VHH binders against Rho1 guanine nucleotide exchange factor 1 (rgf1). Designs and how they scored, part 21

Target 1, 188 residues: Rho1 guanine nucleotide exchange factor 1 (rgf1), of Schizosaccharomyces pombe (q9y7u6r621to808)
Amino acid sequence: KRQEVICEVIYTERDFVKDLEYLRDYWIKPLWASSCIPERKKEKFIRTVFLNALEVQAVNSKLAEALTKRQNYKPIVDNIADIFLEHVPKFEPFIRYGAGQLYGKYEFEKEKSSNPAFAKFVSDVERLKESRKLELNGYLTKPTTRLARYPLLLEAVLKYTDEGNPDKQDIPKVINIVRGFLSRLNVE
Short names: E, the ipSAE of ESMFold2; O, the ipSAE of OpenDDE; V2, 0.75 times the mean of E and O plus 0.25 times the DockQ between their complexes.

## First folded at step 14 (VHH; framework vhh_gocatamig_d2)

Design b75 (from b69 with Y32R; at its last look DockQ between E and O 0.81; V2 from the best seeds 0.00; counts 0 for: pae O 9.4 > 2, SAP .748 > .668)
Fold by ESMFold2, look of step 14:
Structure b75 (fold): chain B 188 residues (1-188), chain A 119 residues (1-119)
Amino acid sequence: as target 1 above (188 residues)
Amino acid sequence: EVQLVESGGGLVQPGGSLTLSCAASGFTFSSRYLAWYRQAPGKKRELVAGIYSGGYTYYMDSVKGRFTISRDNAKNSVYLQMNSLRAEDTAVYYCARGLFYPEGPFDSWGQGTLVTVSS
């Protein structure tokens, strides 16, 4: 049913934003405050591993807020594509993020294998309840997997959308913008 | 040595426009969050606008639609285009360097440039 898919779009957008806030609060901030990475290398290491994840968080926090506000105003959500049309043109940060992921993963694993203090830091964070039994690399892949999921979710909403609903015309426009970003991501 | 040098402040009439510049040196400019803060007499410094390393921007509510922050990574510079200026915009404007996000840490500040909006 259409409302079930719309609820999934909104719910998973909130979860995505929370996962990026988790990176800020449980990894980036604590690592910056720690001494387990030599101070003169710490900024570059954090930049290499986490990239611009918090820029993506800022962009998608606004999308999640707008979707949630729409849902709270009316129990049955009529339209969503207008919100997406406002926000998806701002998704450029996903491209920059994707371009550095492989090297970031390599640098993370290299430091973990050669720095016992950092390895303990990693183990301590990954054992937290807030980590929900997911390793850091599992969180770091989420921006790219999220971007790829938007066309699938939006096509499902479109499938159940009546001809008189503006989403019928507008969802395809949103999907085309997102697919443009996905195509560029593979070129980087 | 990290340096942030603001320029472009001055006296302008209400409704006028002004462009502030911040020239940066001594660090990898393209990797950092940059922000403009302002401090009016008797007030605390407040965040006016910020720009992430990838170009995403943030604005305080009272300046949205009137101010535009931008960065030129080739020139190591960040700009604040201020349009439709009001008396309430009178303040010393500071350029600031953060790590990755607007809550900080901010580890470098410029000396400030005065903007005065009055007839």
Scores: ipSAE 0.214, ipTM 0.624, lowest interface PAE 4.6, mean pLDDT 89
Fold by OpenDDE, look of step 14:
Structure b75 (fold): chain B 188 residues (1-188), chain A 119 residues (1-119)
Amino acid sequence: as target 1 above (188 residues)
Amino acid sequence: EVQLVESGGGLVQPGGSLTLSCAASGFTFSSRYLAWYRQAPGKKRELVAGIYSGGYTYYMDSVKGRFTISRDNAKNSVYLQMNSLRAEDTAVYYCARGLFYPEGPFDSWGQGTLVTVSS
């Protein structure tokens, strides 16, 4: 059972990174290349809506990579807390992202409502199979929702961790760090 | 007008150290991704290090542990501390303003500063 929950942690981390890559490849890059947003306000718009999502992507890509390497090294994963202790302290980008998320959504909806060309762009992208039938807003919320899920995921691992395993003491440390970030999200 | 001005390049012996500086102007510095690139003679330009607005850093593998990128938002400056320099580090180093991420795009470049590592 412990291995199952560990696998869930690792797989969902990779999926989270892929979701951010989806934003990069199917929204951010195409918007820069398109003319659906006037050039004069394109940069500001993209920055407002997507904020530092790719900074988050960069941080979590490293986490996912480390977890994947651990998984590939040995089929039975003995520990994961050490990896999280290394990477979770770098989660500051989540705070900045969370702080601008509501305004980003507002500006997105505003542009979608007033700019037919952009509305069409949105419709076209969201109809692609790569969207998995999820609207942009569903992806834009993923960083904050993912952050909130870490304690739950790690508690599940902890539940099935033996007393002699270092993760027994280290997972709570990771959870505390994450909760610190979550606390800041609520304030900022 | 957006401007990036590099400085600090020069001749250094192998094993030596050098600090590059890039002074930025004409934009909101604190919100931007910044990077150092280098181009050696006959080679393609390559990303050396990047620093996000939030302070997270990226390094190419060959410079990890030797180079440190940092930024001072109050001075609108980005720096590249280069230690344990090697001959293969010889290149023109460029400061760049990124839009979002290391993959690009980049919309502003400095004139470059030459770093020569030689005995």
Scores: ipSAE 0.008, ipTM 0.290, lowest interface PAE 9.4, mean pLDDT 91
ESMFold2 (binder alone), look of step 14: mean pLDDT 81; pTM 0.816

Design b76 (from b69 with G98S; at its last look DockQ between E and O 0.01; V2 from the best seeds 0.00; counts 0 for: pae E 6.6 > 2, SAP .775 > .668, placed apart)
Fold by ESMFold2, look of step 14:
Structure b76 (fold): chain B 188 residues (1-188), chain A 119 residues (1-119)
Amino acid sequence: as target 1 above (188 residues)
Amino acid sequence: EVQLVESGGGLVQPGGSLTLSCAASGFTFSSYYLAWYRQAPGKKRELVAGIYSGGYTYYMDSVKGRFTISRDNAKNSVYLQMNSLRAEDTAVYYCARSLFYPEGPFDSWGQGTLVTVSS
């Protein structure tokens, strides 16, 4: 019921942070160390494709840590909205990421199509077990899909929340903040 | 050419305040992670504070609540407001930039500005 949705909120937040760490460890770091992109354009290419994904990772790792610590403290988690109210105001990085995302995907596909060494690099990484059968573009979409998922998850928690629980009043506040970001994302 | 120029260092009493500035040129300032490092005599250089291109900040534990990093993209500048200074804060402070992560690699450094906290 309520605890099932709360557990889903927590574990999917951890998974989201892990997916951004995957970008760092299997794409950004190896690509920087590689020679498959000419040195004169490597920095700009990596900046264009991955944008501020590691800034999003930094923001959301703190959210994931706070949720995990509360879950570790007590196996039945009574409240989550207070944690979200502290962290969602820091979600501005999602807007910046979204603004460059489509162009970053375009530049990635263009380089893959015209640079055989890079195409080989991409194929090798995407075949790894760690990639879990997802192409890079599937991972690059995750910040935007994650942002959109929060209202759905939080509405499900609210549905099973009793009137005496502070989450009853506070979850709608969190949802309003997130929807504000989502509205800006569509304009920007 | 990429340049980072620190200023604002000096001698200050314990409990005092200083503002460090770093003026940047030769690159798209708004796209980079900026950081302040410090190095005391006989110590390793350590990350003090950093600020992501979107404004998210990091602080080492010993300076949290006392130091504030900020950036002004219109002036291509990053600042470190240092309050409640302690003798342990005595060091040469360096401004640096990085594209990828707060740990580095940092590909450009300033020359440093000395901060001395002493009676």
Scores: ipSAE 0.054, ipTM 0.546, lowest interface PAE 6.6, mean pLDDT 88
Fold by OpenDDE, look of step 14:
Structure b76 (fold): chain B 188 residues (1-188), chain A 119 residues (1-119)
Amino acid sequence: as target 1 above (188 residues)
Amino acid sequence: EVQLVESGGGLVQPGGSLTLSCAASGFTFSSYYLAWYRQAPGKKRELVAGIYSGGYTYYMDSVKGRFTISRDNAKNSVYLQMNSLRAEDTAVYYCARSLFYPEGPFDSWGQGTLVTVSS
């Protein structure tokens, strides 16, 4: 059972990274290359809506990579807390992202409502198979929702961790760090 | 560019032995799970043996005790030693990698090498 919950942690982390890559490759990059947003306000718009999503992507990509290496080393994953202890302290980008999320959504909707060219762009991207039938706003909320899920995921691992395993002591440390970020996210 | 190149296949009599090699390039070899698959004429491709980056192995039941998978990370190579070969081992053998084993797919394949076991 412990291995199953560990696999879920790793798999969902990969999926989260893929979601951020989707934002990068199908929204951010194409918007920079397109003319659907006037050039004079394009940069401000992109930065307002997507904020520092790519910083989050950079941090969690490394986490996912480390977890993947651990999984590919042997059939049984003995520990994961050491990996999280290394990477979770770097989660400051989540706070910056969360702080601007509501205003980003507002500006996105405003532009979509007033700019037909941009509205068409949005429609076209959201109809791609890569969108998985999820609107942009569904992806923009993923960083904050993912952050909130870490304690639950790790508690599930902890539940099936033996007393002699280092994760028994280290997972709670990771959870405390994550909760610290969550606390700040709710305030800012 | 990711590349997997198999070699060592050929014609062998029943009871004979062969060693297959797979040379990899274009990626961090030591980070990947590697496996040998085979596909006989008219049959589906099947997993023969796999090896973790740490050296842990598994085999399909029909080849246990006869086949041995190994890897050399310094040479970016994976091997399949096949002993006591049988007619039913006749197939094209493929080398494959997986980054997300076991949940993820094998995302790269070689062109294959033919092994024919016949008297």
Scores: ipSAE 0.339, ipTM 0.713, lowest interface PAE 1.0, mean pLDDT 95
ESMFold2 (binder alone), look of step 14: mean pLDDT 81; pTM 0.823

Design b77 (from b48 with S53Q L99R L100F Y108S; at its last look DockQ between E and O 0.01; V2 from the best seeds 0.00; counts 0 for: pae O 12.7 > 2, placed apart)
Fold by ESMFold2, look of step 14:
Structure b77 (fold): chain B 188 residues (1-188), chain A 119 residues (1-119)
Amino acid sequence: as target 1 above (188 residues)
Amino acid sequence: EVQLVESGGGLVQPGGSLTLSCAASGFTFSSYYLAWYRQAPGKKRELVAGIYQGGYTVYMDSVKGRFTISRDNAKNSVYLQMNSLRAEDTAVYYCARGRFYEEGPFDSWGQGTLVTVSS
């Protein structure tokens, strides 16, 4: 049962990274290459809407890579907390991202309602199979949702961890660090 | 016009320290990934360290724990603190700007500053 939860932790981390790569490949890059946003404000618009999403992607790509490497080298994964302890202290980018989400949403909706070329761009992208029936605003909330999900996932791993496993002592430390970030996110 | 100007290179003994600086102008500095690359004679240019807009850093394995990259968005500057220098660190060091929001490909480079580590 423990391995099932650990596999879920690893798979959902890869999926989260894939969602941020989707933002890069289907929104940020195509929008930058397009002419649907006036050049005088394109850089500021993209920065406002997408924030530092690619910085979060870089942080969590390393976490996903480390988890995957351990899974590939040790088919039965006994420990994950040591990997999380190395990576979760680097989660500061989630705070910066969260601070700008509300304004980014308003700027996105404002442009969509007043710029027909951009509205068409949005509609075309959201209809793609790769968008998996989720609008841009749904993807933009994923970093904050992911951060909040770590305690739940790690508590599930802890539940099935025996007393002799270092994860028994270390998972609570990881959760404490993540909850520290979550507390800061709510005040910023 | 994008400009990146490196400084701080020089001759230093093994085990010594240097701080490299890169002054940037002509673009919205806070929106870009910045990196230090190096190139030894006859070798390919290699990434030394990079820093994202929000301060997340990456390093090549051989410099982890010895080098620290940092940025000051108010001064439009990026720095490389180099400690415990070794002969293998001898190279021309370049400051580079990634594309908007991305690590690469890098689209602007400085002229470089020479670091020589020898007794």
Scores: ipSAE 0.095, ipTM 0.586, lowest interface PAE 6.3, mean pLDDT 89
Fold by OpenDDE, look of step 14:
Formats: sequence, C-alpha cells, structure tokens
Structure b77 (fold): chain B 188 residues (1-188), chain A 119 residues (1-119)
Amino acid sequence: as target 1 above (188 residues)
Amino acid sequence: EVQLVESGGGLVQPGGSLTLSCAASGFTFSSYYLAWYRQAPGKKRELVAGIYQGGYTVYMDSVKGRFTISRDNAKNSVYLQMNSLRAEDTAVYYCARGRFYEEGPFDSWGQGTLVTVSS
C-alpha cells in the first residue's frame, strides 16, 4: 500500500508538471505568436493572466524529475521525503502565483468578453483534444490546488511508513514547510 | 476565538478505563492536527497521542495498545480512550491543536482535565 501511495504522489506530480507545460505550449507560446491580442497589450496581458506559471513549472519539473529518478532506481521506493526536503523550500513561486490568480482570471474574462479574436482563440484551444475538455481557468487554478494537496498526499505516505524509516520523521517536516507556504498564500 | 475544552477526567482504579473528550470551536477543525498531552506532578509535559487530518495516529510508547485517539470532524471533537490504566498515567491531560507532529501544538491548549489512577 505504501508503494501505491508513493506512486500516486509521483504520478500526480508528473501530471501537474504536464498541466503547466500545457499552459506553456498551448496558451502562452501561441499567444505570443498570435495577433489576437494587440501587440501593445500582449506582454502585460500574458504576464497578468499566466503570472509566473513557468517559474512554478521550472521548480516542480525538477521535483518530478528527482522523484522519477528515484522511482526508476529500483522498483521499491524506500524514501521520498529527502527529495521533498530539497525541493519544497523552493516553492516561493507558488506564493507569487497565488497572489495574482484572481486578478489574472478577471483580466482573462474581461479580454475574452470584449475581444472577439481572443474569444475565438480561447474557444479553439479549449476544443483541442489536448485541453482534455477543461477550460483555461481549470488549469490556472491547478498550482494553488496542487499546493494544498501535498499535505494530504504526504500524510497518506506517512500512514504506511514504518517507524524505522527516515520518512517517518522527515515527512512531517515537509508538511510543515508546505503548511508554511499555504499559510502565506491565504494571507497574501 | 479558538477554544479547546477537555472533559472526562476523574478518579479510576488501576486497570480501569476512561474516555477523554475535547470539544473544539473557533476554527476549521478538519484542517488541523490534534493531540493529547499530559503532565504529571513534577514532570514535563509530554505528547501522549496525536491524530492527523487524515486520521493517521501516533502514540508514545508507554500507551501503545492501551490508548486510542480518534476524532469526529462533524462534532469538532477529539477523544482519548484510555484502557488498562496505570498509576503512572496519573496526570493532567491537555487537548492541543497543532499543524505539525514533530513541533507539537503551541498555539492553542485546553485548560486540562485531571486523571487520577489510584487504588
């Protein structure tokens, strides 16, 4: 059961990174190349709506990579907390992202409602199979929701961790760090 | 205002059983780690048992197999079922709120309930 839970942690981490890559490849990059947003407004718009999503992607990509390497090292993963202790302290981009999320959504909706060219762009992208029938807003909320899920996921691992395993002591430390970020997210 | 109110303490004979309750209010109960601490006369306060948001529990070695911590999120309550009580279990028991197991709770404590195990 512990291995199953660990696999869930690793899988969902990779999935989260893929979601951010989806934002990058199907929204951010195409918008930079597109004329649906006036050039004079394009940079501010992209930065407002997507904020520092790519910074989050960069941080979590490294986490996912480290976890994947551990998983590929041997079939049974003995520890994951040491990896999280290395990468979770770098989660500052989550705070910046969370702080601008509501305003980003507002500006997105505003542009969508007032700019037919952009509205069509949104419609076209969201109808692609790669969207998985999820609207942009569903992806924009993923960083904050993912952050909130870490304590639950790690607690599940902890539940099936033996007393002699270093993760028994280290997972709570990771949860503490994540809770610290979550606390700040709620305040800022 | 965060409040934790313990109840259920009393005098019990060795080998007896007792259930402590802690009623919580003023915060989102389901979001917090809860714990029972105890302090015997002349001794330091010590963690007895803790329970995570997801229900995973931890115990001090001396109470394993005898004590059970549980929580009811619908009632905003945490409980400590104490079986096979011993004289050394005599202490004031405190309910505490904390987010982190290793650090223990520091921000919110009940007033405590006295458990006396004596023949």
Scores: ipSAE 0.005, ipTM 0.222, lowest interface PAE 12.7, mean pLDDT 92
ESMFold2 (binder alone), look of step 14: mean pLDDT 83; pTM 0.840

## First folded at step 16 (VHH; framework vhh_gocatamig_d2)

Design b78 (from b73 with L99F F100L; at its last look DockQ between E and O 0.01; V2 from the best seeds 0.00; counts 0 for: pae O 11.3 > 2, SAP .855 > .668, placed apart)
Fold by ESMFold2, look of step 16:
Structure b78 (fold): chain B 188 residues (1-188), chain A 119 residues (1-119)
Amino acid sequence: as target 1 above (188 residues)
Amino acid sequence: EVQLVESGGGLVQPGGSLTLSCAASGFTFSSYYLAWYRQAPGKKRELVAGIYQGGYTYYMDSVKGRFTISRDNAKNSVYLQMNSLRAEDTAVYYCARGFLYPEGPFDSWGQGTLVTVSS
């Protein structure tokens, strides 16, 4: 059913934003406040591991807000493509994020294996209820997996969209923009 | 040595426009969040606009639609285009280098450039 897929688009967008806020609140801020990384390299380490994840959060919090506002206005959401057309052109931050992930993961694992204080910090955070039994690397992959999921979700909405609905013409445009980013991610 | 140098301030009438520039040196510019803050006499310093490493922007509510922040990573520069200026925009404007997000720590500041909006 179309509404069921649209509801999934909206709530998974909110969940994605929440996961990035989790990185801010349970990893970045506490790590910055801690002494488990030597002060001389702490800023660079945090910037290397977490990259521009909070830039992605800023971009997608606006998408989630727009989708939620439309859902609150009328519980049966008829159109979503206009919102996506406004926001997906701003998705360049996903490319920058993807380009640095491999090195960021390497630096994280290297520090964890050689710094007992940091290893304890990692263990303490990962055991929190808020971590939902996911390790940091599981969260750090979410921007890339989210980007890849949009075409699948939007194609499902399109499948149940009537010919007279503007989404019929506009959803393919959104998908094309997203696939352009995905293609660049594979190259870059 | 990290250095941020603002320029482009001046006297302008209400409704006018100015472009502020901030030239940066001594660090890998493209890796940082950059921001413009302002401080009016007797007021605390406030975030006006910021730009993330990948180009996404943030604006305080009172300047949305009037101000535009941009960055040129090739020139190590960040800009603030200020349109439709109001008396309330009168302040010393500072360029700042930030950590990862607009509410995060800012560890380097310029000397400031004065913007005065009056008839």
Scores: ipSAE 0.231, ipTM 0.646, lowest interface PAE 4.4, mean pLDDT 90
Fold by OpenDDE, look of step 16:
Structure b78 (fold): chain B 188 residues (1-188), chain A 119 residues (1-119)
Amino acid sequence: as target 1 above (188 residues)
Amino acid sequence: EVQLVESGGGLVQPGGSLTLSCAASGFTFSSYYLAWYRQAPGKKRELVAGIYQGGYTYYMDSVKGRFTISRDNAKNSVYLQMNSLRAEDTAVYYCARGFLYPEGPFDSWGQGTLVTVSS
């Protein structure tokens, strides 16, 4: 069961990173190249809606990479807490992202409702198979949702971790760090 | 065949120092976390210190500040520097690879090396 929950942690981390890459490749980059947003406000719009999503992507891509490497070392993953202890302290971008998330959504909806060209762009992207039938807003909420899931995921691992494993003591440390970020997210 | 061979144990006076070594073979050393366990007479085996692949370390509370675990991947070795030794540190010290709980098999153990702290 421990391996199952560890696999879930690793799989969902990779999936989260892929979601952010989807934002990068199918929304952010195309919007920069597109004329559907007037040039005079394009930069501000993109920065408002997507904020520092790519910074989050950069941080978590390293986490996912480390976890994947660990998983590839041997069939059984013995520990993950050391990886999280290395990367979770770098989660400050989540706070910045969370702080602007609501306003970003507002501006997105505002532009979509008032700019037919942008509305068409949105429709076209969301109809792509890569969207997985999920609207942009569904992706924009993923960073904060993911952050909130870390304690649950790690607690599941901890549940099946014995005293003979360093993760028994280290996972709680990770959880505490994450909760610290979550606390700040709720305030800011 | 996975092998872990401890060395460096012996008799030492309270306050003294001792360095344990564990030579590993038969597996990709850099892929595993390593740990030192100890078992005192009449007591259960307990985790003393662990070191992850990336060098992150764990210590039991009673040895913090006194013991240092380190590894040399090039030498396939893990070490335990023990300073300010106390009588309660007397035990057989074991080198071990990673563990899987509660599912998979226990990881590999060495034969142990005896550390006796006595005046």
Scores: ipSAE 0.006, ipTM 0.225, lowest interface PAE 11.3, mean pLDDT 91
ESMFold2 (binder alone), look of step 16: mean pLDDT 82; pTM 0.825

Design b79 (from b48 with S53E L99F; at its last look DockQ between E and O 0.84; V2 from the best seeds 0.00; counts 0 for: pae E 4.3 > 2, SAP .805 > .668)
Fold by ESMFold2, look of step 16:
Structure b79 (fold): chain B 188 residues (1-188), chain A 119 residues (1-119)
Amino acid sequence: as target 1 above (188 residues)
Amino acid sequence: EVQLVESGGGLVQPGGSLTLSCAASGFTFSSYYLAWYRQAPGKKRELVAGIYEGGYTVYMDSVKGRFTISRDNAKNSVYLQMNSLRAEDTAVYYCARGFLYEEGPFDYWGQGTLVTVSS
């Protein structure tokens, strides 16, 4: 039971990082290379819509790497909170991302509705198998939903953690840090 | 006109310290990923350190714990504090501007500043 939740924490962190790499590889890079957005506004448009998603990817890639390394060392993972304590204090990029998300969505929808070449680009990307039938706006929301999911997952690990395990004392500390970020998201 | 101008290079003894500066102009500095690269004679340029728009930093393994990258958006400047310098750190150091992520593309580079570590 505990190992099942720990495995879910690890594999969903890998999936989250892959979703941000999907934004890089199927949206940001192809859009940068395309001519469907006028060159004079393309750079600003991409920055407005995708924000610092790749900064979030960089932070969480390190978390995913550390979790994966722990799991590769020994398939039965005894502890995770020490890894989270090292990485979660670096989650400030989630706040910066959340602050611009609504305006980014507005600019994306505005361009899609007024630029047929861009609308075609969007449709083509969203129809790819790699998009898994999820629209861009669904991917752009994932940093916020991921941040909110950590307390739920970590509480489940805590529930099955024995009193002598350091995670018993340390998981609540991780959850408090994440909840602090979540509180700031709601007001920023 | 985008410009990146490095300064602060020079001769320093092994174990010494040096601070490199890169003054930027011609663009909205706070919106860009900035990096320091270096190139020794006959070698490829290699990433030394990078800093995202929001302040997240990355370092090559050999400089971790010795070098610190920082940025001052009010002064449109990026810095590289180099401590515990070694002969292997001898190179021309370049400031570079990147678009959104650490692997590039880097579209503007400075002229470089020479750092020589020798007794």
Scores: ipSAE 0.271, ipTM 0.650, lowest interface PAE 4.3, mean pLDDT 89
Fold by OpenDDE, look of step 16:
Structure b79 (fold): chain B 188 residues (1-188), chain A 119 residues (1-119)
Amino acid sequence: as target 1 above (188 residues)
Amino acid sequence: EVQLVESGGGLVQPGGSLTLSCAASGFTFSSYYLAWYRQAPGKKRELVAGIYEGGYTVYMDSVKGRFTISRDNAKNSVYLQMNSLRAEDTAVYYCARGFLYEEGPFDYWGQGTLVTVSS
């Protein structure tokens, strides 16, 4: 059972990274290349709506990579807390992202409602198979949602961790770090 | 006008240290990803280190633990501290600005500064 929950942690981490890559490849890059938003405000708009999502992607891609390497090293993963202890302290980008999320959403909706060319762009992208039938706002909320899920995921691992395993003492440390970020996110 | 101006390059012995500086102007510095690239003779330009708006840093494997990229938004400057320099670090080092971070494109480049590591 422990291996199952560990696999879930790793899989969902990769999935989260892929979601951010989706934002990069199907939204940010195309918007930057397109003319659906006037050039004079395009940069500001992209920065407002997507914020530092790609910085989050950069941080978590390294986490996912480390977890994947651990998983590939041997089928039975003995520990994951050490990896989290290395990467979770770098989660500051989540705070910046969360702080601008609501305003970003507002500006996105505003542009979508007032700019037919952009509205069409949005419609086209969201109809792609790569969107998985999820609207942009569903992806924009994923960073904060993912952050909030870490304690639950790790507690699940902890539940099936033996007393002699280093993760028994280290997972709570990771959870505390994450909760620290979550606390800040709620305040800012 | 956007400008990036590198400085600090020179001749250094193996094992030595050098600090490169890049002075930026003409844009809101704090809003951009900055990176150091290098190009050795006969080789392709490669990313050495990058620093995100929020301060997250990335490095190529061969310089990890030896090089440190940092930024000073108040001075509109990005730095590359290079320690334990090796002959293979010899290259022209470029400062670059990017909007899409490591993915590029990088829309502005400095003229570069030559770093020569030789005994």
Scores: ipSAE 0.759, ipTM 0.879, lowest interface PAE 0.6, mean pLDDT 94
ESMFold2 (binder alone), look of step 16: mean pLDDT 82; pTM 0.832

